# Designs tried in a protein design chat: miniprotein binders against Checkpoint protein hus1 homolog (hus1). Part 25

Target 1, 271 residues: Checkpoint protein hus1 homolog (hus1), of Dictyostelium discoideum (Social amoeba) (q54nc0)
Amino acid sequence: MKFKAKISKASILLKTVQNIMKIYNECICHITPDKLRFIIQSDFNDGMQVFCEIQRSLIFENFTIESLSDNEIQFQLDLESLRRVLQSATSNGVSDIFTNLTKVRGGPVLHFIIKSGTSGTVIFQDIPIVLLTAQQMAQINEPTLPDPLVHILLPNLKNLQKVIDKMKNISDCLKIMIAMNNRLSFEVETSSGSISTFYSGLDHPQFGDHVLSPDLQATVCVDIKKFAKVLHIHQLKPSEVVLCLYERSIIVHVVLTDIMITYYLPVLIKN
Key: E = the ipSAE of ESMFold2; O = the ipSAE of OpenDDE; V2 = 0.75 times the mean of E and O plus 0.25 times the DockQ between their complexes.

## First folded at step 10 (miniprotein)

Design se7 (from sd3 with K4Y; at its last look DockQ between E and O 0.13; V2 from the best seeds 0.00; counts 0 for: pae E 24.1 > 1.5, placed apart)
Fold by ESMFold2, look of step 10:
Structure se7 (fold): chain B 271 residues (1-271), chain A 90 residues (1-90)
Amino acid sequence: as target 1 above (271 residues)
Amino acid sequence: SEIYVTIEVGKWRIIVFVDTDEQLKRLMERVFEEIEKMGVREVEITVEADSPEDARRLAEIVAEILRRYGFDEIEIRQEGDTVHITARRK
């Protein structure tokens, strides 16, 4: 089993890691000949899931991967440890970062070599990992869901974050309504009533082969603090962010150049 | 305690920051694997610790590792909390 590469865009990888680790610190890292994936499963984080997919050519140069599992390698990784390696490489000027999979006395590790272009200094850092078998990896599935009830492109995420941050001081439950006539609203309850924010003129991207009637609308409730965590993704300046409502969950699809991040968040039932 | 080890090999400098002796041993093994790839016959090492006693103890650990990798001409000079090691091999 062999994995070896140079990390070519450490800053975007760092920002990606910083954002997904807000959901949960331990993840599954899956490396294939064409993709790097980070997966956060629901068992450890109150039902939230994250599936992050990065094209290999965006992140890695001089890339080698060999394994008995179709040249795929999968392992559990501590995201804070990876963040620290990437942070150290990006905070002190330009550095070359090399990584490879290896084994030390304490077990398998991701080995990093950081070469400073400024001082000529070379730093070695190891991150302990837990290798997963191909059978274990096969049990890790992104949920397959039907077409959403409704869906919409989100407005400017930085501005939306400001609105949601004010609302979370009032209530733990955020009511989200999407109407397929280009409307979106967010509502929280107050002691004397409710506070709502409305958006109009927002586009509906096409999913699958079906176009939903403009008459359709749906409303769900979610944990506002969990939804607020997802909105930090604005720091990556995504091309599109699509919000989909389902009966038991919401999905946030985040599209960047050569990166796709999907957040799953459970719907609350309030009686 | 905090342990800083600076290793200079030709025009390369390696800085290791660890909290424990076990971490130091682990990472020094990785460093010397890279040094073997370079074909290096002389290294200069600086060990910085929180006290003279810790610096001396850690310097002996480093010297033991150097001897295992064939560096048998070792000079050690201590200045307070800092130990300087120069090592050579044939």
Scores: ipSAE 0.000, ipTM 0.107, lowest interface PAE 24.1, mean pLDDT 82
Fold by OpenDDE base, look of step 10:
Structure se7 (fold): chain B 271 residues (1-271), chain A 90 residues (1-90)
Amino acid sequence: as target 1 above (271 residues)
Amino acid sequence: SEIYVTIEVGKWRIIVFVDTDEQLKRLMERVFEEIEKMGVREVEITVEADSPEDARRLAEIVAEILRRYGFDEIEIRQEGDTVHITARRK
């Protein structure tokens, strides 16, 4: 088993890691010749799941991967450790970052070498990992869901985050309503009433094989703190973010150039 | 003369290549700024030079910087052209 690469566009990888780690620190990394995937499973957290796919060519240069399992490698890692490595590399200006899979006394590790082009400093850091078998990886699958009840493009995420940040101090339960006539609303309840935020004129991107009636609407309740964590992804400046409502879950699809992130949140209350 | 300084902190190993004392001081300060962010309480530093006298001089420079960053327990062990520094802060 071999893995070696130079990390390009470390800033993008850092921002991605910084966002997904807000969901959960423990992550599964799956490296293939074409893709780098980060997976956070629901079995280890409070029901949230994250599937992040990045095109390999975006992140890795001088890329070499060899394994008995179709040249794929999968392992568990601590995202905070990876964040620290990437932060060190980006904070000191332009640096060359190299990584490879190796074995030390304590087990397998990702070894990082950060070379500063200006300071004459070289930083070495090892991140412990837990190697997973192909069989174990096969058990880690993205949920297969039918077409959503309703779906809509989210408004400006930065602004939405500000709204949700205020609402999260009022209630833990966020009521989300999507109407297929270009309307989205968020609501929290207080002892004295309710606070609602309304959006109109939002687009409905094509999702699935069915065109939904404009008269269709659905409402669900989710944990507002969990939803707030997702919204931090605005830092990556995604081109589109789609919110999908299901009977038992909501899905947030984040679309970027060569990056796709999908968040899965459980529904607390169905209305 | 090439100066070689290695700093080991937890899972991190920092190697500094310098050709002047002033450069060493500058780079060490940058290194310790990063160490502070990590909340590290103990560091191990190795200084290598082309003479025992130079190694000692450089080690003293490093030790002084350590003190400025709150490391009050410093042990220095010299082995020829190499000096080993162990430092801890309370």
Scores: ipSAE 0.065, ipTM 0.410, lowest interface PAE 2.3, mean pLDDT 88
ESMFold2 (binder alone), look of step 10: mean pLDDT 79; pTM 0.782

Design se8 (at its last look DockQ between E and O 0.01; V2 from the best seeds 0.00; counts 0 for: pae O 6.8 > 1.5, off the site)
Fold by ESMFold2, look of step 10:
Structure se8 (fold): chain B 271 residues (1-271), chain A 92 residues (1-92)
Amino acid sequence: as target 1 above (271 residues)
Amino acid sequence: SEIKVTIEVGKWRIIVFVDGLTDEQLKRLMERVFEEIEKMGVREVEITVEADSPEDARRLAEIVAEILRRYGFDEIEIRQEGDTVHITARRK
């Protein structure tokens, strides 16, 4: 089993790792000839899931991968450790970052060498990993869901984050309503009433062949602190962010060039 | 908890970060570092081991000292200041 590469876009990878690790620190990394995936499915994060898919050519150069599992390699890793490596490479200006998979006494590691372009500084770091079998990886499936009840393109995420950040100081529960006539609202309950913000004129991206009636609308409640964590993704400057409501979950689809990130957040059940 | 080894050799500064490694993984990492240093042909190194506790710093410093002796460094001075250990090593 062999994996070796030079990391070419450390800044975008760092921002990606920084954002998904807000959900949970331990993830599954899946490397294929075409893609790098980060997957978070942990009981310790209250049912939140993250599926991040990055085109290999965006972030890896001089790429080599060999395995008996169709040249795919999968392992668990600590995202904080990866963040530190990427931060070191980014904070010291332009650096060359080399990584490879090695097995040593005590278990496998991802080995990193970071060479500064302007100083005589070289950084070495190993991240311990837990290799997964192809059978173990086959048990890791993105949920299959029907078309959403309703969906909508989110407004400017930076501005939305500011609104949600103020609301989270008031309540733990965020009520989200989408109407298929281009309307979106967010609401929190106070001791004396409610506070709401409304958006109109937002687009509904097409989902396959399914076209929803403009009369449809749906409302769900989610943990506001978890929803606020998702909104940090604005730092990646995504081209589109689609919010989908389901009976028991919401899904946030984040679209960038060569990167797709999907967040699953459970709906809170009313008393 | 971050553990850091800084090695000064000539114009080079080599920094090794140690997070969550077993002693065997750490030993192999340091061996790889010294494989590269050996290619530089140096006779003197200055090493600083910074850890989260005096016990960890001492334990890590002993691993480094063992590797230094394997590479022929026979004049090794070790000084501990709490969570930090300073090592100066020379060979002919």
Scores: ipSAE 0.456, ipTM 0.852, lowest interface PAE 1.7, mean pLDDT 87
Fold by OpenDDE base, look of step 10:
Structure se8 (fold): chain B 271 residues (1-271), chain A 92 residues (1-92)
Amino acid sequence: as target 1 above (271 residues)
Amino acid sequence: SEIKVTIEVGKWRIIVFVDGLTDEQLKRLMERVFEEIEKMGVREVEITVEADSPEDARRLAEIVAEILRRYGFDEIEIRQEGDTVHITARRK
């Protein structure tokens, strides 16, 4: 088993890691010849899942991967550790960063070499990892959901984040309503009142094979703190973000150039 | 009685429903809302206050106007139509 690469877009990778780590620190990394995937599973997180796919060519140069399993490697890692490494590489100006899979006395690690272009310093760092088998990886599946009840493009995420940040101080339960007539609303309630934010004129992306009626609408409740965590993705300046509502979950699909991130949040069941 | 305050900014609206709150409680609630509006860099807002009586509507509108002033809105126009008051506020 071999893996080595130069990280060409450390800043993009850093931003990605910084965002997904807000969901959960423990992550599965899956490297293939074509893609780098980060997966956060629900088994260890309170029902929230993340599937992140990055085109390998965007992140890695001088890329080599060899394994007995179709030249794919999968492992578990601590995202905070990876963040620290990437932060070090980006904070000291222009730096070359290299990574490879190796084994030390303590077990398998991702080894990093950071070469400063300005100071001439070289920094070495190791991140312990847990190697997973192909069989174990096969058990990690992205949820397959039918067509959503309703869907809509989210407004400016930075502004939305500000709104939600205030709402989260009012209630833990966020009511989300999407109407297929280009309307989105958020609501929080207290014993003494409610606060609602309404958006209009939002586009509906094409989703599935069926065109939904403009008269169709659906409402769900989710944990506002979990939703707020998702909104940090605005830092990556995504081109489009789609919100999909289901009976038992919501999906936030983020589209970037050569990057795709999907968030899965459970719906709160009101008794 | 239920009070409805609608704040329109660009393409979105914030609606606050208040039931059984004192004037002070309402003020606090509105302040939290306006703190966020301020962060958005909004220079003009349109606010509608709906109440059960003209007197209540006016009283509530004055509370809202006071809050607007605290947040830097120095040009405030108030128009009352029965149980509804419309407020247009601008800041330089």
Scores: ipSAE 0.019, ipTM 0.242, lowest interface PAE 6.8, mean pLDDT 86
ESMFold2 (binder alone), look of step 10: mean pLDDT 84; pTM 0.838

## First folded at step 12 (miniprotein)

Design sf1 (from se8 with W12E; at its last look DockQ between E and O 0.09; V2 from the best seeds 0.00; counts 0 for: pae E 12.0 > 1.5, placed apart)
Fold by OpenDDE base, look of step 12:
Structure sf1 (fold): chain B 271 residues (1-271), chain A 92 residues (1-92)
Amino acid sequence: as target 1 above (271 residues)
Amino acid sequence: SEIKVTIEVGKERIIVFVDGLTDEQLKRLMERVFEEIEKMGVREVEITVEADSPEDARRLAEIVAEILRRYGFDEIEIRQEGDTVHITARRK
């Protein structure tokens, strides 16, 4: 097993890591010749899941990977550790960052070397990892969901975050309603009533092969704090973010250039 | 607080972050570092070990000192100040 690369877009990777780590610190990293994937599973994080896919060519240069398992490697790592490495690479101007997988006494590590282009400083850092087998990885699958009940393009996420941040102080339960006539609403209940925010004129990007009737609408409740965590993704300036509602879950699908992030949140079922 | 080892080698600075590593992993990391230092042909190094406790600082310093000896540094001075250890090492 062999892996080495130069990280060319440390800033983008940093921002990505900073966002997904808000969900959970432990993450599975899957590296293939074509893709870099970060996976946070529900079993680890109170029902929330994250699937992040990045084109390998965006992040890694001078890339080499060799494995008995189709030249793929997968491992568990601490995202905070990775964040620190990437932060070091981006904080003092442009730096070259190199990484390789090394099996050492005491367990495998990702080795990092950061060389400043302007200073005589070199940073060494190892991140301990847990190697996973191909068989273990095969058990980690993105949920296969049918077409959503309803879906809509989210409005400006930065503004939405401000709205949700205010609402999260009022209630833990966020009611989300999507109508396929370009309408989205958020509601929280207070001791004396309710607070609602309404959006109109939002697009419905095509999802799947089916066109939904404009008369369709659906409402679900989710944990507002969990939803708020997802909204931090605005920092990556995604081109579009699609919210999908299902009977038992919601999906937030984030689209960037050469990056795709999908968040899965459970619906709160009130008895 | 970050646990780190700073090595001054001439006009160059090497910083080694050691958070989360086992002692064995740390030893291996430091070995790699000193392999690079060896290539530089340096005969004197100044090392600062910064940890979050005096005990950890001491442990780390001992590991570093051991590696220094293996790489031919026969004159080693260690000074501990709380959770920070300063090492000066020379080889002939």
Scores: ipSAE 0.643, ipTM 0.890, lowest interface PAE 0.5, mean pLDDT 91
Fold by ESMFold2, look of step 12:
Structure sf1 (fold): chain B 271 residues (1-271), chain A 92 residues (1-92)
Amino acid sequence: as target 1 above (271 residues)
Amino acid sequence: SEIKVTIEVGKERIIVFVDGLTDEQLKRLMERVFEEIEKMGVREVEITVEADSPEDARRLAEIVAEILRRYGFDEIEIRQEGDTVHITARRK
């Protein structure tokens, strides 16, 4: 089994890792000839899931991958460790980052070589990994869901994050309402009433070949702290962020050039 | 002079090769490395300093030990073998 590459655009990868690790620190990394994926599952992180898919050509140059499993390699990885490596390359100065899969006395590692173009300094860093078999990887499935009940493009995420941050000081439960007539609202309950913020004029992107009636609307409750964590994705400056409501979950689809990130957050059940 | 600093922390290894740095520049580099290691929250690190001479290895190891003390490592063992110094450090 063989993987080696030069990491281009380390700053984008760093920001991606920084955001998904807010959800959970341990993830599954899946490398194929075409894509790099990061997967965070629900079993150990309060029901949240993250599926991040990055086109190989965006972040890898001089790329080689070989395995008996259709040239795919999958392993568990500590995201904080990866963040530290990427931070080293994106600090002051110009650095080249090379990575390869290798084995040391303690087992398999992802090996990094960070070469400063300006100081003659070379840093080697090993991140321990846990290899997964193709059979184990086959058990890692992104949920398949029907079309959402309702969906909408989110407004400016940085401003929305500020609003949600204030609301989380008031309640643990965030009510989210989407109406297919371009309306979105967020509400928290207080001891004597409620506090709401309303948005209008937000677009509905096309899902499949069906157009939902503008009369449709739905409301769900989610953990406000978890929703606030998803909103940090604004740091990647995504082109589109689509919020979808389902009976038991919400899904946030984040689209960037050559990157797609999908967050799954469970709907809270009434007390 | 050429200097090799190997840092083993938890299950991770960091190797830093330095050529032509002053003591001040090396101190700044090591401070940056240890700032990141501090975020790992580990209570034990093992460090090997290899230099061109025993006196250089000892001097540079003491720079590393000073940085470790600043981060609260209060159990520091230093063992020298020729041009190589081994440091084991622990904290709370």
Scores: ipSAE 0.000, ipTM 0.462, lowest interface PAE 12.0, mean pLDDT 85
ESMFold2 (binder alone), look of step 12: mean pLDDT 78; pTM 0.770

Design sf2 (from sf1 with F17Y; at its last look DockQ between E and O 0.92; V2 from the best seeds 0.00; counts 0 for: pae E 10.5 > 1.5, pTM E .798 < .8)
Fold by ESMFold2, look of step 12:
Structure sf2 (fold): chain B 271 residues (1-271), chain A 92 residues (1-92)
Amino acid sequence: as target 1 above (271 residues)
Amino acid sequence: SEIKVTIEVGKERIIVYVDGLTDEQLKRLMERVFEEIEKMGVREVEITVEADSPEDARRLAEIVAEILRRYGFDEIEIRQEGDTVHITARRK
């Protein structure tokens, strides 16, 4: 199998990796002719999942991929290792970054070549990986769910983060209510009462052909610290962020140009 | 002269090629490289310095050893074989 490319937008990739690694450090990287995907599944992170999809042409130039598995390559990698390579290349002035899949005596690696545009310096870095078979990759399933109970566009994420940061010092459980009449609320319970924040006038994006009644509403509880981790995505300045409530989970859809990130968080059972 | 520094930590490997840098420029470059390695939180690192002469390899290995001591590596073994110097560094 063969993969090589020049990384053309290292800053965007670095920011993406930095945000994903807040959820969990180990991920599955899946490279196809059209897309680069990062996948974090629930086995080791208390039910949280992340599916990140990046259009290949945004990140890679001079791209070559060949494999007996429909020209797809998949492997496990350590996101902190990838962050270090990308940070090195972006913090040392103008650099060209090249990557390819290769094998050393210690096993398969992603090989990186960082060429400084301002000096004669060339840095080679190897990141160890664990190759996955196509059969192993076929066992990776993004959940397919029916339409959500309710859904809404989130308000300004930076301002929301400030609100949630204050609330997380009070309780582990965040109550989220969405009403399909453009209303959203967040609530935590205290020893002596509750603290709530209310938003109105927020839009509901269209889900297929279905229009939900404005009378519909739903409420769930989630781990507030996990929800707060998702809100750091504001650093990527996404175009839209949609919050969807389901019976056993919430889903946060994050849309950027040529990037889509989907977060899955479990709903808590409150006694 | 041309210099190759190979740094191995676990299964990760970093190779730095340098040509025409002064000792001060090389020291600053190596400091930046080791700053990132320090974030790995490792107890042991292996380094190979290859240069155009035994004298250059020894001088560059001394620069590397000084940086390692700054990061708390208190057990440093150095073995020279001609133009190549091998360094093993350990800490608690």
Scores: ipSAE 0.005, ipTM 0.514, lowest interface PAE 10.5, mean pLDDT 85
Fold by OpenDDE base, look of step 12:
Structure sf2 (fold): chain B 271 residues (1-271), chain A 92 residues (1-92)
Amino acid sequence: as target 1 above (271 residues)
Amino acid sequence: SEIKVTIEVGKERIIVYVDGLTDEQLKRLMERVFEEIEKMGVREVEITVEADSPEDARRLAEIVAEILRRYGFDEIEIRQEGDTVHITARRK
């Protein structure tokens, strides 16, 4: 097993890591010849899941991967550790970052070499990892969901985050309603009433082969704190963010250039 | 003179190679490293300083120790073995 690469876009990777780590610190990294994937599973994080896919060519240069399992490598890592490495590399000006998989006395690690172009310093950092088998990875699958009940493009995320941040102090339950006539609403309930925010004129991206009726609408409740965490993705300045509602979950699909991030949140079932 | 500083923080290992830096430059570099370590909330660190001479190793270790104190490490043990100095530091 061999993995070696130069990290060409450390800033992008850092921003991505900084956002997904807000969901959960422990992450599965899957490296293929074409893609770098970060996966956060629900079993570890109170029902939230994250699937992040990045084109390998965006992040890695001088890329070498060799594995008996179709030249794929998968391992578990601490995102905070990775963040620290990337932060160190980006904070010291222009730095070359190299990474490879190796073994030290404590087991397998991701080895990082950070070469400063200005100070002549070289920093080595090892991050411990847990190697996963192909079989273990096969059990880690993105949920195959049918077409959503309803879906809509989210409004400006930065503004939405401000709205949700205020609402999260009122109630833990966020009611989300999507109408296929370009309408989205958020509602929280209090003992004395309810607070709602309404959006109109939002686009519906084509999802699947079916065109949904404009008269169709659906409503779900989710944990507002969980939803708020997802909204931090605005820092990456995504081109589009799609909210999809299902009977038992919501999906937030984030589209970036050569980056896709999908968040899965459970729906709160009112008994 | 080539200087190697190894910092063990939990299960993580950070190695800093420095060549041709002044004491002040080294201090600034180490401060940046420790700023990141501080974010980890670590209470104990093990540091190894390797230099070209015992005198240099000691001097560098003292610089490192000073930085550790600034970051709240109040219990510092220094052990010198030739050109190598081992530092164990703890904070409350």
Scores: ipSAE 0.096, ipTM 0.605, lowest interface PAE 1.9, mean pLDDT 89
ESMFold2 (binder alone), look of step 12: mean pLDDT 80; pTM 0.793

Design sf3 (from sf1 with F17W; at its last look DockQ between E and O 0.87; V2 from the best seeds 0.00; counts 0 for: pae E 11.5 > 1.5)
Fold by ESMFold2, look of step 12:
Structure sf3 (fold): chain B 271 residues (1-271), chain A 92 residues (1-92)
Amino acid sequence: as target 1 above (271 residues)
Amino acid sequence: SEIKVTIEVGKERIIVWVDGLTDEQLKRLMERVFEEIEKMGVREVEITVEADSPEDARRLAEIVAEILRRYGFDEIEIRQEGDTVHITARRK
């Protein structure tokens, strides 16, 4: 099996890794001829899942991939290790970053070569990986859900993050209401009452081919600290962020050029 | 003058290859590398310094050892083999 490439947009990849690793550090990396995917799907993160998809041409140049599994390669990776490599490459001056799959001391690694454009330094970094079989990868699937109960385009995420950050110091449970007449609210309960923030005039982008009645609305409760982690994605300056409510989960779809990130958060049980 | 510093931390390996840097430039580069290693929280690191002469290897290994002491590595073993110096460092 063979993978090698030059990383062309290290800053974008670094920001992506930094945001995804806030959910969980252990990640499955899936490389195909067309895409680079990061998948967080572990019982150790309290039911949260993240599926990140990056178009290969955005992030890789001089790209070669070959395997007996339809030219796909999949492995488990420590995101903090990848962050360190990308950080060292983006901190000072212009650097060229090359990566390839190889073996050292009998074990598989993702090998990085970081060449400084301003000095004679070359840095080599090896990140240990755990290769997955095609059968193991086939068991790792993004959930397929029916159409959402309700959905809405989120307001400015940076401002929303500030609001949610204040609310998370008050309660662990965030009540989220979406009404299909362009309304969204967030509420936490206090010892003496409640605190709510309301938004109106927010769009409902078409999601699939379904059309929902404007009189529909739904309310769910989620872990506020988990929701706050998702909002850090504003650092990537996404063009659209769609919030979908389901009976047992919420889904946050984050869209930007050549990158798609989907977060799955469980709905909390009401007591 | 060619210098190669190999750092093994946990299951990761970092190799820094440089030519034409001053001692001050190399020290600053190594400090940046060890800033990231500190975030790993490891208790043991193995370092190999290869240079063009035994004197250069020894001098550069001392620079690395000083940085290790700054980060709390107080058990440092150094073995020199010609142009190569091996360092094992531990902390608790």
Scores: ipSAE 0.000, ipTM 0.501, lowest interface PAE 11.5, mean pLDDT 85
Fold by OpenDDE base, look of step 12:
Structure sf3 (fold): chain B 271 residues (1-271), chain A 92 residues (1-92)
Amino acid sequence: as target 1 above (271 residues)
Amino acid sequence: SEIKVTIEVGKERIIVWVDGLTDEQLKRLMERVFEEIEKMGVREVEITVEADSPEDARRLAEIVAEILRRYGFDEIEIRQEGDTVHITARRK
């Protein structure tokens, strides 16, 4: 097993890591010749899942990967450790950052070499990892869901985050309603009433081959704190963010250039 | 003069190679490293300083120790072996 690469877009990778780590620190990294994937699964994170896919060519240069398993490698790592490495590389001016898979006394690690172009300093950092088998990776599957009940493009995320941040102090349950007539609403309940925010004129991206009737609408409740964590993705300035409602979950699909991030949140069952 | 500083924090290892820097420049560099370490909330660190001479190693170790103190490490043990100095530091 061999992996080595130069990280060409450390800043982008850093921002991505900084956002997904808000969900959970422990992450599965899957590297293929074409893609870099970060996966956070629900078994450890109170029902939230994150699937992040980045085109390999965006992040890695001078890329080499060799594996008996179709030249793919997968491992578990702490995102905070990776964040620190990337932060170091981006904070010291123009730096070259290299990474490779190796083994030290304590086991397998991702080895990083950060070369400062200005100071002549070379920094080496090792991040412990847990190697996973192909079989183990096969069990880590993105949920296959049918077409959503309803879906809509989210409004400006930065503004939405401000709204949700205020609402999260009122209730833990966020009621989300999507109507296929370009309408989205958020609601929280208090002992004395309810607070709602309404959006109109939002677009509906096409999912699959089925066109939904504009008369359709659906409502679900989710953990507002979990939803708030997702909204931090505005920092990456995504081109589009799609909210999809299902009977038992919601999906937030984030579209960036050569980056795709999907968040899965469970729906709260009303007693 | 080539200097190697190895910092072990838990299972992570940071190695800093420096060549031709003044003591002040080294200090600034180390401060940046420790700023990152501080974010980790670590209570114990092991540091190895390697230099070209015992005198240099000692001087550099003292610089490192000073930085550690600034970051709240109040229990510092220094052990010198030739041109290599080992530092164990702990904080509350």
Scores: ipSAE 0.029, ipTM 0.350, lowest interface PAE 4.4, mean pLDDT 87
ESMFold2 (binder alone), look of step 12: mean pLDDT 80; pTM 0.788

